# Miniprotein binders against Catabolic L-serine/threonine dehydratase (CHA1), part 5

Target 1, 359 residues: Catabolic L-serine/threonine dehydratase (CHA1), of Saccharomyces cerevisiae (p25379)
Amino acid sequence: SIVYNKTPLLRQFFPGKASAQFFLKYECLQPSGSFKSRGIGNLIMKSAIRIQKDGKRSPQVFASSGGNAGFAAATACQRLSLPCTVVVPTATKKRMVDKIRNTGAQVIVSGAYWKEADTFLKTNVMNKIDSQVIEPIYVHPFDNPDIWEGHSSMIDEIVQDLKSQHISVNKVKGIVCSVGGGGLYNGIIQGLERYGLADRIPIVGVETNGCHVFNTSLKIGQPVQFKKITSIATSLGTAVISNQTFEYARKYNTRSVVIEDKDVIETCLKYTHQFNMVIEPACGAALHLGYNTKILENALGSKLAADDIVIIIACGGSSNTIKDLEEALDSMRKKDTPVIEVADNFIFPEKNIVNLKSA

## First folded at step 3 (miniprotein)

Design J12d (from hbJ with R8F E11I R15Y K22E E45W K48I E52L)
Fold by ESMFold2-Fast, scan of step 3:
Structure J12d (fold): chain B 359 residues (1-359), chain A 81 residues (1-81)
Amino acid sequence: as target 1 above (359 residues)
Amino acid sequence: MDPEVQKFIDIFRKYVEEVWKEAQELFDKGNTEEAMKILEDLYHWIMIFYELTGDSRFLDIAHEVMERIHKLREEAMRKSQ
């Protein structure tokens, strides 16, 4: 595909005695540095093909993210030769603005937070296009069926890679992924549904303390909205999850794990030192379970045998440098503790919800 | 590119259309969830045949079915507005 790569599925050897066989799906090797290339690329490509076949207007792409989603949209547009405009909040790091601009995309800086940037995109940019000449393709960071469909392609590759290595899918005891808005999780579920595996393979969704909207929604028994996000894992920092994410989690064997920012940052630095690869906190959250199998076993409700397989989605991301991680760790040593606020729209907890914190 | 395999693929394409017809009838009656499950199961079966045979014609059929599923899902979303 022009907009995303087939990525490797490779054994990952974590320090200590092997409790299970870990495989990483290397989504950090995507053109945009994250899994977002799959879903956002699919949305853009399918929309552009439809518009071009209709022939009445020209496609142009619009996104409102200074993070991985905006960079994925810009990268896909560069590869497809499509005009792209990305609106980013004022707090967006210069490095990210420069990366997006370097693809050839136009970057407009507006709004204090994502919602304000998105409102500006819709009211001051998209509403002012010549609707007779241009048909807009609006890119949401996670909440779109074409995005989930694109992400589901990673399961096709995982199944094929296991088969080519003569590994039975029955040995897969879990898939670990980070959860922000739930687009990745939705794609994984849809991919598993295609292979009749969604009822068999549990998904362990990982969040950090301070942006754990998914965990809180499952615990309360309905989607909730956080008023404030305070985690270092900004790629997971959405105020809400997709409604589809909540529905899938209720239907299928889904476990929820929340870990502390300090543990995540230490994992990111440890992984960088051991494997010469910089990963952002969202990716480090999932990888933390490979380093700490007791947390994983508690989430699954069973001990892992040495021949059991666990797949971790190394989701990638390009929002952080080693220096950013070191600065965050220093800040935490000064007792800069995350503060979480939940919107006042909750109901009673459901009995089938699992909620685990790092030990 | 065995003639026997081509004959099987022709029969398989007819089976796909029969399953689609069944799902379409459910969809038309408003049973969208059950219709989608049947079609997703169909896609799953086609992908199994592709993996077992390595024959790209099954992958082509799978892609066609997925595109049709997407179209039907989009129609369901419009009807719910």
Scores: ipSAE 0.000, ipTM 0.078, lowest interface PAE 26.2, mean pLDDT 80

Design J13a (from hbJ with R13L E17L K21E Q24L E64L R68I K71L)
Fold by ESMFold2-Fast, scan of step 3:
Structure J13a (fold): chain B 359 residues (1-359), chain A 81 residues (1-81)
Amino acid sequence: as target 1 above (359 residues)
Amino acid sequence: MDPEVQKRIDEFLKRVLEVWEKALELFDKGNTEEAMKILEDLYHEIMKFYEETGDSRFLDIAHLVMEIIHLLREEAMRKSQ
């Protein structure tokens, strides 16, 4: 594809005693530096082809993200020679704004957070285009069926690479991926469904403490909304997950793990030192399970044998430097306890402070 | 289920009760900083065991401590005007 790469599936040797065979799917090698090239690229390409075939209007792409999704949209547009406008919140780092602009995309800075930037994009940008000449392609960061379809292509590649190495998919005991809004998770499930593997291969979804909407929704048994995100892993920071993510997790063998921000940052720095590759906190969260197999085994409910295979999605990300990670770790050494706020009408099943005090 | 993990879960639930009682006593006496510190220390200790074991029950207990911290923080702000 012109919008995403076939990425390698490579054996990863974590330091210390090996409990299983780890393979990484190197999504950090995508054109935009993350797996989002697959899904966002697919949405843009399919939409542009449809619009161009119709021939009545010209396609133009609109996105509202200063993170990996916005950069993936801009990168796809550069490759497809499509006009692209990205609206980013005011707090977006200059480095990311510059990366997006360098693709040729127009960047507009507006709004205090994603929802305000997205509202501005729809109300002040998209609603003011000449709708007789331009047909807009709106890019959501995760919640779109064409995005999930695009992400599912990584399973095709994983199955192909295992087959080419004469490795049975029956050896795969789990797939580890980070969960924000659930777009990546949805794509993995859809890919597994295509091969009849969704009922066999468990997925371990990883979040960080303070943005663990997926974990909380599964524990409560219904989708929840967080009022505030307090995790440093901003690319996982969404107030809600897609409805499809919750439905898939109820249907299939899905496990949920929450990692402390400090441990994730330490893993990112450790990985950089050992493998000369900079990864952002969202990617580090999934990789942490390769460094700490006790967490992984507890999530799976069983010990891993030496010939068992675990695939970790090295999801990537382009917004972090080593200095950013070091500064993040230093800031965590201050006395500051993360506060998790959920919508008032949602409860935690384990909550019963009155009973705990009396018992 | 690991008997050692269950023992630690039971110990932390007991300690939440003890620290809750102590924090309320400190808070009522105007020792808000000390009340917050003992709750924060307990939260971090529980989170350490969550990381070591991967057992989400430790995260559930940590969330109870966080709700107590939030409640006392709100009350402290109300009292300070």
Scores: ipSAE 0.000, ipTM 0.157, lowest interface PAE 17.4, mean pLDDT 82

Design J13b (from hbJ with D10F R13I K14E E17W E64Y R68L K71E)
Fold by ESMFold2-Fast, scan of step 3:
Structure J13b (fold): chain B 359 residues (1-359), chain A 81 residues (1-81)
Amino acid sequence: as target 1 above (359 residues)
Amino acid sequence: MDPEVQKRIFEFIERVWEVWKKAQELFDKGNTEEAMKILEDLYHEIMKFYEETGDSRFLDIAHYVMELIHELREEAMRKSQ
């Protein structure tokens, strides 16, 4: 595909006595450095083909994200030769702005946080296009069916790679993935549905403490919105999950695990040292379960046998440098970690019919 | 809209915050069992009102209280290591 790569599925040997066979799906090898290339690329390509076939207007891509989603949109547009505008919040690091600009995308800096940047994109950028000549393609960071469809392609590749190695899918006892807004999780479920595996293979969704909206939503029994994101894993730091994510988790065998920031940072640094690959905290959260099989076994509710297979999605990303991680770890060792008061940190979503604070 | 049901919903929302603050004070003083008990008592009171009215908003408030109980339990586990 023009917008995403087929990535390898490779055996990963974690230090210590291995209780199971771990395989990593190397989404960090995507053109944008993360799995986002699959979903966002699919949305852009599918929309652009439809618009060009219609022939009445020209496609133009609009995104709001200074992180992996914005970079994935810009990368796809570079590959497809499409005009691209990305609005990023004022706190976005110069390094990320430069990466996006280097694809050829226009970058506008506006808003204190994602919602303000997104509002600016819609009201001050997209609202002002010549709608008779340009048909906009709006890219949400995770909440779109074409994005989930694109992510589902990784399951096609996993099934194909297992078959080519003469490995039965019946040996797969779990798939581990990080959860932010749930776009990746939705794609995995849809891919498994396509092969009749969604009822058989459990998904272990991993979050970090301070951005665990998925875990909290499942425990409360409805989607919630966090007021603040306090985790270093900013690429998991969405205030909400998609409604589809909640519905899939209730329907299928889904497990939820929350890992502390300190453990995740230590895992990122350990992985960098052992395998010479820099990974961001979101990716490290999923990989942590490969280093700590007791957490994984507790989540699955059973012990893993030596011939059992666990697939971990190495989701990628570029939000943090090694120096950022080292500085964060040093800071955490010298200071008490703040306790998030649950009652202070979430509300029911404003558009949710069950919003208890509406008058 | 039933004004009496709406009033009860707001009263329970305010009480969740008040009881949570009291539970945190008890927890900080080492009275973990008492902190858990006042949250559990509130949960059961809200659930009884859900059973009486059938209004799902009471169920939502009750689930919120259960999440607070879980957070307090997790914090107790962290303090033990």
Scores: ipSAE 0.000, ipTM 0.110, lowest interface PAE 21.4, mean pLDDT 83

Design J13c (from hbJ with R13E E17F K21L Q24W R68L K71F E75I)
Fold by ESMFold2-Fast, scan of step 3:
Structure J13c (fold): chain B 359 residues (1-359), chain A 81 residues (1-81)
Amino acid sequence: as target 1 above (359 residues)
Amino acid sequence: MDPEVQKRIDEFEKRVFEVWLKAWELFDKGNTEEAMKILEDLYHEIMKFYEETGDSRFLDIAHEVMELIHFLREIAMRKSQ
């Protein structure tokens, strides 16, 4: 594909006594440095092809993210030679702004939070285009069916790679992925559905404390909205998950794990020292379960045998340097555990549903 | 020292160089995914010996292959810009 790469599925040995076989899907090796290349690239490419075949207007791409999603959009547009405008919140790191601009995309800095940046994009940028000449392609960070479809391609590759190594997919006892808004999770489910595996292979969705909207929604049995995100894992920091994410979690065998920011950053630094690769906190959250098999086994509800396989999505990300991670760790050592806040109109249901099975 | 293990280590070290030259040739011809695949196949083969023997020298060689995979992907990304 022009917009994403096939990435390796590599056996990984974590320190300590590990009884299971771990494989990492190296999404950090994507063109944008994260799995977002798959989904966002698919949305942009499909939309551009449709617009170009129609022939009435020219495509232009618009995104509102200062993180991995914005960089993925800009990278895809560079590869496809499409005009790209990215609106980013004022808190966006200079390094990320520079990375996006270096692709050739226009970057506008506006809004204190994603919602304000997105509103600015829609009301002050997109609604001012000449709609007779330009057809806009709007890129949401996670909530779009074409994005989920693109992410589902990683399961095609995992299935093919296991087959090429003469490994049965029946040996896979779990897939571990980080959950922000749920776009990655949705893609994994759709890929598993394609192979008839969605009812067989549990997914362990990992979040950090302070942005654990998915975990809270599953425990309460109803989608929730956080008023404030307090985790340093900004790539996971959405106030809501997609509705499809909650529906898939109700339908399929889904497990949820929340990890403290301090443990995640320590994992990121440990991984960097052992494998010479810098990963951001969202990626470190999933990788932490490889370093701590007891948490993984507790989430799965069973002990892992020596020939069992667990796949971890090394989702990537490029928003953090080693220095950023060290500074974050130092700051966290001086703070109490953050308290989550829910929307004012939230009503707690009587029943809590955890570890949902097919409905 | 187990002479059979040492022989395998020497063979893998030679193959890393040979496979890298072949991978670079494939990459230069535009066959990036094939180049990645032969490095991945080598990585998996070496890691199986690490699992069987527990000898960290196999892990060291596997990590060298992983670094080559990272390097090739980084060059591919920069070239696409």
Scores: ipSAE 0.011, ipTM 0.495, lowest interface PAE 9.5, mean pLDDT 84

Design J13d (from hbJ with R13Y E17I K21D Q24M E64W E67L K71Y)
Fold by ESMFold2-Fast, scan of step 3:
Structure J13d (fold): chain B 359 residues (1-359), chain A 81 residues (1-81)
Amino acid sequence: as target 1 above (359 residues)
Amino acid sequence: MDPEVQKRIDEFYKRVIEVWDKAMELFDKGNTEEAMKILEDLYHEIMKFYEETGDSRFLDIAHWVMLRIHYLREEAMRKSQ
């Protein structure tokens, strides 16, 4: 496809005595550097084709995100030769603004956080277009059925690649993915449904402490809203998950794992050193389970055999440099004393594994 | 830290514990709906205190309260079957 690449599914040998076979789906190799090329690209392409066939108006793309979603929208528009406007919050790093602008997209800086940027996009940008001439394509960062459909294409590729390697899908004991708003998770479920595998293959959704809306929603038994995100994994930082994510988690065999920011950053740096690839904290959260098989086995509720396969989605992302990761780790080390004091004086939330089993 | 701010934090934390204990006593007596309402109100009060202070410890405390609400809801449903 013009908007996304088929990415490799490759055996990953984590250091130490691994008991299972790990495969990574390399979504970091997408045109935008993340899996979001699939879903956002699908939404944009399908919408543009429909609008162009109608012939009454011209398509124009509108997105509100200074992160991976905004960059994915801009990248898809560059490839499809579509006008693109991205509204980003004021705190968006210059590096990300420049990256989006370099695709040819217009970037407007407005709002303290995503909700304000999105309101500005709708009220001051989209409401000002000539609706007789332009039909807008609005891109949400995760909550749209066409986005989930696009992400589901990675399961088609995984099934094809396993078959090409003469590997039975019956050997797959789990898929590990990071969860922010749940768009990736929704796509994985839909792909598994297409192959009749959703009731068999468990998904382990990984979050970091401070952006664990999915874990908290599952434990409470209904979707919750976080007032503030306190994790370094800003790509996972949404106030809510999609309603569909919660419904899928109740229906299918879903596990939820929360890990500490410090462990994630250490994993990112370890991966960079060992495999010469820089990954975002959100991506590092999923990869952490490859380095720490006991956490994975506890989440699955069973020990992994040597011939068992676990697939980890290396979801990608472009918002962090090695320097950013090193600075984050140094900052966390400086906070060791405050963390100890919090543990002594306050009711601290238990960071447990959540296992949801279908009836 | 400003001594006045620290005093306010300490007093609010003591309030959280007191309200929590009252809710648990009500739950033990079978007044589940009243206990749940008290804890939901407590959650919102903690979130407001977090918004006012910016102290992430209170975000963690709020999440702990919501996890306990979930536990109490499950326990109530189990007893009704």
Scores: ipSAE 0.000, ipTM 0.188, lowest interface PAE 15.0, mean pLDDT 82

Design J1a (from hbJ with K14F E17L E18W K21Y E25L)
Fold by ESMFold2-Fast, scan of step 3:
Structure J1a (fold): chain B 359 residues (1-359), chain A 81 residues (1-81)
Amino acid sequence: as target 1 above (359 residues)
Amino acid sequence: MDPEVQKRIDEFRFRVLWVWYKAQLLFDKGNTEEAMKILEDLYHEIMKFYEETGDSRFLDIAHEVMERIHKLREEAMRKSQ
């Protein structure tokens, strides 16, 4: 694909107590440095082809993220020679702004956080285009069916690679992925559905303490909104999850794990030193379960045998340096617990607790 | 044909059409030199893609791009008179 790569599925040897076989899906090797190349690339390509076939207007791409989503959009647009405008919050690091601008995208700095940047994009940028000449392609960071479809392509590759290595899919005991808004999780489920595996292979969704909207929603039995995000894993820091994510978690065998920021950063640095690859906190959260199989076994509700396979999505990310990770670790205090406030601007009917051990 | 090769062909077809329209917009704004440059770059990309795929349709498309360059150059000369 012009917008994303086939990535390897490789055996990863973690020091630890379990003897299970770990495989990483190396999404960090995507053109944008993260799995978002798949989903966002698919949305942009599919939309642009439709607009071009209609022949009435020209496509232009608009995104409101200074993180992995914005960079994925800009990278895809560079490859497709499409005009791209990215609005980023004022706190976005100069390095990320420069990376996005270096693709050829226009970057506008506005808003204190994502919601304000997104509002600016819609009201001050997209609302002022010549709608007779230009058809906008709006890129949400996770909540779009074409994004989930694009992410689902990683399961096609995993199934193909297992078959090529003469490994039975029946040995796969779980897939571990990080959850922010749920776009990655939705894509994994859709890929598994395509192969008739969604009812068999459990997914372990990992979040960090302070942005664990998915865990809280599952525990409460209905979607919730966080008023404040306090985790260092900013790429997981969404106030809500996709409605589809909650629906899939109710339907299929989904497990949820929350990890402390300090443990995640330590895992990121450990992985960097062992494998010479810099990973951001969101990616480190999933990898932490490879280093700490007791947490994984507790989430699965069963012990792992030596011939069991666990696949971890090494989701990637390009917003941090090794120095950033070291500074983050130094700034942490062991006894500071984030206070999570749940917004009640969502009104839902009364629900019972969801049993996550039954699909 | 290999499905992966067909996907590459479809994606590149879109890229060709987009650059074609972009060149026309630049020319309409009087940026003739810039329009010519992106079409010349496109011609080389198409020829390279033709060499990689062996798909003769791209040879035809490359010739169409060259003809368009000639027509835009001629049109620019007429407007300056």
Scores: ipSAE 0.000, ipTM 0.114, lowest interface PAE 22.8, mean pLDDT 82

Design J1b (from hbJ with K7E E11I K14L E18F K21L K22E E25W)
Fold by ESMFold2-Fast, scan of step 3:
Structure J1b (fold): chain B 359 residues (1-359), chain A 81 residues (1-81)
Amino acid sequence: as target 1 above (359 residues)
Amino acid sequence: MDPEVQERIDIFRLRVEFVWLEAQWLFDKGNTEEAMKILEDLYHEIMKFYEETGDSRFLDIAHEVMERIHKLREEAMRKSQ
């Protein structure tokens, strides 16, 4: 593919006694360093082809993320030779700004938070284009059907790779993925639906403590919005999940796990030392369940047999260095952190997210 | 019917559509050589499965890819006139 790669599905041998066969889907090997290449690339490519066929206007891409989503949009635009503008909040790391600029994308720094950067993009950038000459392609970080469709291509590859290895998909007892806004989770569900597997394979969605909107929404039985995000896993730090994510979790066999920041960072460093790959906290959260099978078994509600297969999505992310992770861990060891009650940290969101039926 | 073979056929049908979208994008940008290459690569991959399985459905899918390659060749020739 031009905008994303087929990634390997490879056996991962976690240290210690194996209770199951773990396979990682290596989304960290995508062009942007994360699974976001699939979904965001699909949105951009489909939109650009449609605009080009219409022939009246030229496509131009707009995104408002300084993280993995913004970098994925910029990377796709570089590959497709499309103009790209990314608005990032003022606190965005220089390293991420430089990565985005190096693709050839224009980067504008504005706003204290994602919502302010997004508002600036819409009111000061997109609203000022010549709408008769340019048709904008707006890239949301996760909440778009074309993004979910793109992510669903992951399941096509997983099914193909299992078949090529003569492994029955009936041996897959779970798929583990990290949940921020739910775009990845939505794509996995849609891929499984395509193969008639959504009712058979449980998904274990992993969050970190302090950004666990998905877990809280499921426990309360209604989508919620967090007032503050306190987790170091900024890639999971959305205040809301998509409405479709909540509906899918209600419909299918979905399990939710929340892991402490300290455990996640320790897992990231452990994985770096053992397997020579730097992963950010969001990715480390999912991989933590490979290191701690008891958490996984508790989430699944059953013990895993030695011939059972669990697939972990190594979702990637490119913002953290080993030094960043070490500094984060040192900082956490020195803290006497107060407990913030979840009940004091959420509100019920206004219905501003489109309710999309599963197709 | 063999469930494994059926799943491979379904995957190739999906890939034909995805690769076709990418080929159209490349072609429209003037990158005709790359557009044809990705379709040719897909054709050869499908033909390999036909050779392994003997299942004519792979041959049918491969022929569909070849028709699309011919369509792009014809369009490229028109553009050069």
Scores: ipSAE 0.000, ipTM 0.212, lowest interface PAE 18.8, mean pLDDT 86

